VH-VL binders against o46895. Designs and how they scored, part 8

Target 1, 223 residues: o46895
Amino acid sequence: MGSNKIKNLVQYEIQDFVSLNKMDTKSHDSLNLNVSKKSRYLLHRVLTNQLINNRSGNACTKTRSEVEGGGKKPWKQKGTGNARAGSSNSPLWKGGGVTFGPKPRTFSNKTNKKERLLALTTALYLKSNNTKVINLDNLDFTNLKTRDLVIKCSNLIENYKKDQKILFVAEPTASGLWRYVKNISNVDLIYTTGLDLKKILQAHHIIFTCKALNDVKEVFNEQ

## First folded at step 25 (VH-VL)

Design x4
Fold by OpenDDE, fold request of step 27:
Structure x4 (fold): chain C 223 residues (1-223), chain A 125 residues (1-125), chain B 111 residues (1-111)
Amino acid sequence: as target 1 above (223 residues)
Amino acid sequence: EVQLVESGGGLVKPGGSLRLSCAASGFTFDDYYMHWVRQAPGKGLEWVGEIYSSGSWTDYNEKFKSRFTISLDNSKNTLYLQMGSLRAEDTAVYYCARESFTWEFSGPTSYFDSWGQGTTVTVSS
Amino acid sequence: DIVMTQSPDSLAVSLGERATISCKASQSVDYSGSSYMNWYQQKPGQPPKLLIYDASNRATGIPARFSGSGSGTDFTLTISSLEPEDFATYYCQQSSDWPYTFGQGTKLEIK
């Protein structure tokens, strides 16, 4: 869908994640982002499609024919003083089948690649003020404690709050980072191979690795 | 009943700062875009900016981006507008407004369905 | 920015008569079959009140005498028969692009 888009250049300051010291010479990087003018529509559409596709669809109830039991009339038609009944599995009975209950189904809604990419770039642009880029080259993952990671995040992010969601975006080879992130409730990690619009939109802060940023650039430049 | 009540307006000197508040009742911010709109005396309406709580982002009129900050306190169900480096031209009634973003088959509709009574900001030497 | 231009700036109309206000956008405010154009009424000392949304839909509680029409760049608000309470300033507003913008307003006065 040919939504009017504008191209924006977003500049990021690169920080060393180890020293978090204000390097006298700030390294900068940039990302070109296509932004939809009608961003709300696009984001909503793509997000809803994502949510639809993520539905498990495994809810299942048993109909009267699937419920165990039945097969005989509970009582004769007349002369019992009871209401008429044909089967003990009737949906009118406790323990009976469910009429028009949920059955397993597949949820699928296709979003074209261009639209999805535009949504991602738009979302990243909207989050640009809360996005940091870090260099992990000097980080020793073997000696890093989860607590240290939290402290580093708190120092990296302005006005850090413990209840705010932080999203790390890393390259697939940054496998060491996952070990520390998985135990932090407010921190999530995604890889450049699987950028998640929902997670991006829900994040209060986004932290890119330098390599991740480069990966993203390659993908976005193909637009 | 949806109600928005602005406060914090007053007289401020040029270069000063002021924080406006908008207390919301009858709804939560979670599913709404909240906006600030101002109106100079005898003039039209000017969009200042918006905030989306669920998405945790803000957007501003470029005119105000460097001086104004919009924020939310969900615990208090209150919208804020922090204004800095105020100028005489910032004199206006400031309204908070709720945007209804309704999804339809053909696309969403977007309009301001609820407004506060406004709070007056006067910037004068 | 999309510039919204209303015409006229002021309009004097008698009670019971029809009032027509025009709003022109510098760019189309249509997207995917919808017109992101809204009309508001504002009385002195009061905040704006939503009248029409999506170019032609009346807001809840708005009398049938109010109607909106148009698409693309040209929109019209019509009051079929003016009542005393209808004398106010009217604004068009677009939500198609950021920043959201308003028309300069049209003051409807009693003739």
Scores: ipSAE 0.005, ipTM 0.491, lowest interface PAE 11.6, mean pLDDT 86
Fold by OpenDDE, fold request of step 27:
Structure x4 (fold): chain C 223 residues (1-223), chain A 125 residues (1-125), chain B 111 residues (1-111)
Amino acid sequence: as target 1 above (223 residues)
Amino acid sequence: EVQLVESGGGLVKPGGSLRLSCAASGFTFDDYYMHWVRQAPGKGLEWVGEIYSSGSWTDYNEKFKSRFTISLDNSKNTLYLQMGSLRAEDTAVYYCARESFTWEFSGPTSYFDSWGQGTTVTVSS
Amino acid sequence: DIVMTQSPDSLAVSLGERATISCKASQSVDYSGSSYMNWYQQKPGQPPKLLIYDASNRATGIPARFSGSGSGTDFTLTISSLEPEDFATYYCQQSSDWPYTFGQGTKLEIK
């Protein structure tokens, strides 16, 4: 049975986020990604598990024993002309308890760590054509306006649309970027410490910082 | 007060070129998307393209991308529309407009808050 | 391209009466709870003037009799009680996707 995964090298062009001008000297970086041959299946499984685990599970109905009231038999057993009844909290009665209704529960579905990682690498590979890598080293965050960031993103991304989701992947130390991203409805930011499969898959465009890309490389190479 | 004043319109022959200008006052282009919108006689409004000076960004209606070029001169605070290979159907009033583009927690807003009076371009043999 | 279709093309209404103009987009112009839909008023020989932005917000200086509603693909401009200065052509416009597009316009005339 052939290997269930294929190694692919993805090359990225590094762009200066300040100048947005293609410097004559194009810097490139690369990322090795493991890709599942059964990508759809894997991604579906891992994503579903993630969604399941995110469920609150707080739905709650009251059983006959939990409904307020009852205790006294509504009427005598015989001679009333009514159907026999033992309690006013019976599920058969209006206002009674619910049988087999929802109760608070914890939803959990364990996903293999290797599968989760493979799903992430597969997802990144699938999004590789819509992934940009930027260098933030020369970016002055002190004078940056949210609008400027949007404009820069628009210039960076081919065929930018306002309704398209942009996902920034940054290093944990890039805390300044959050201040600008938080006010942009179609832009999200995640850190390399918390790569989210759902967000990656939902993104139309992904923007990596150079440092983030390196962090990801380290994580993927260690496993 | 924000003012936009278009100029450069006139009569031109088919195949000719024309450069329109939009002089802005009361604000600088640095924080705004500037647009060209045209209106043929008795017709509706048609978006031509946009420019953002701070990011050196331009975008065009595909219909005009090969023939029209939008540019800015920040020193003069003037927006330009260079038109080439003009056709009879390009006859219109050309407006420059400023876009208010804001991002808020409630969502972004994007609308034209200021318009020039327009300049008339007539393409005729 | 997102096609914006207004209805009707022309509307005759008496002074003091209510006027309603519809605008339909070929696809949704909403994202994350915001509608990239604007309404403009244009009088002869004048440029368009912003009336409503983000589907339901009145621009600065616009009288309360103007209101916008709708989401997704269906939008409505309403003038509750027409004044003489309200007779003009009205345009809807989307800024959700490029190219920006306008409706064909609705001419509001006095009955």
Scores: ipSAE 0.000, ipTM 0.489, lowest interface PAE 15.1, mean pLDDT 86

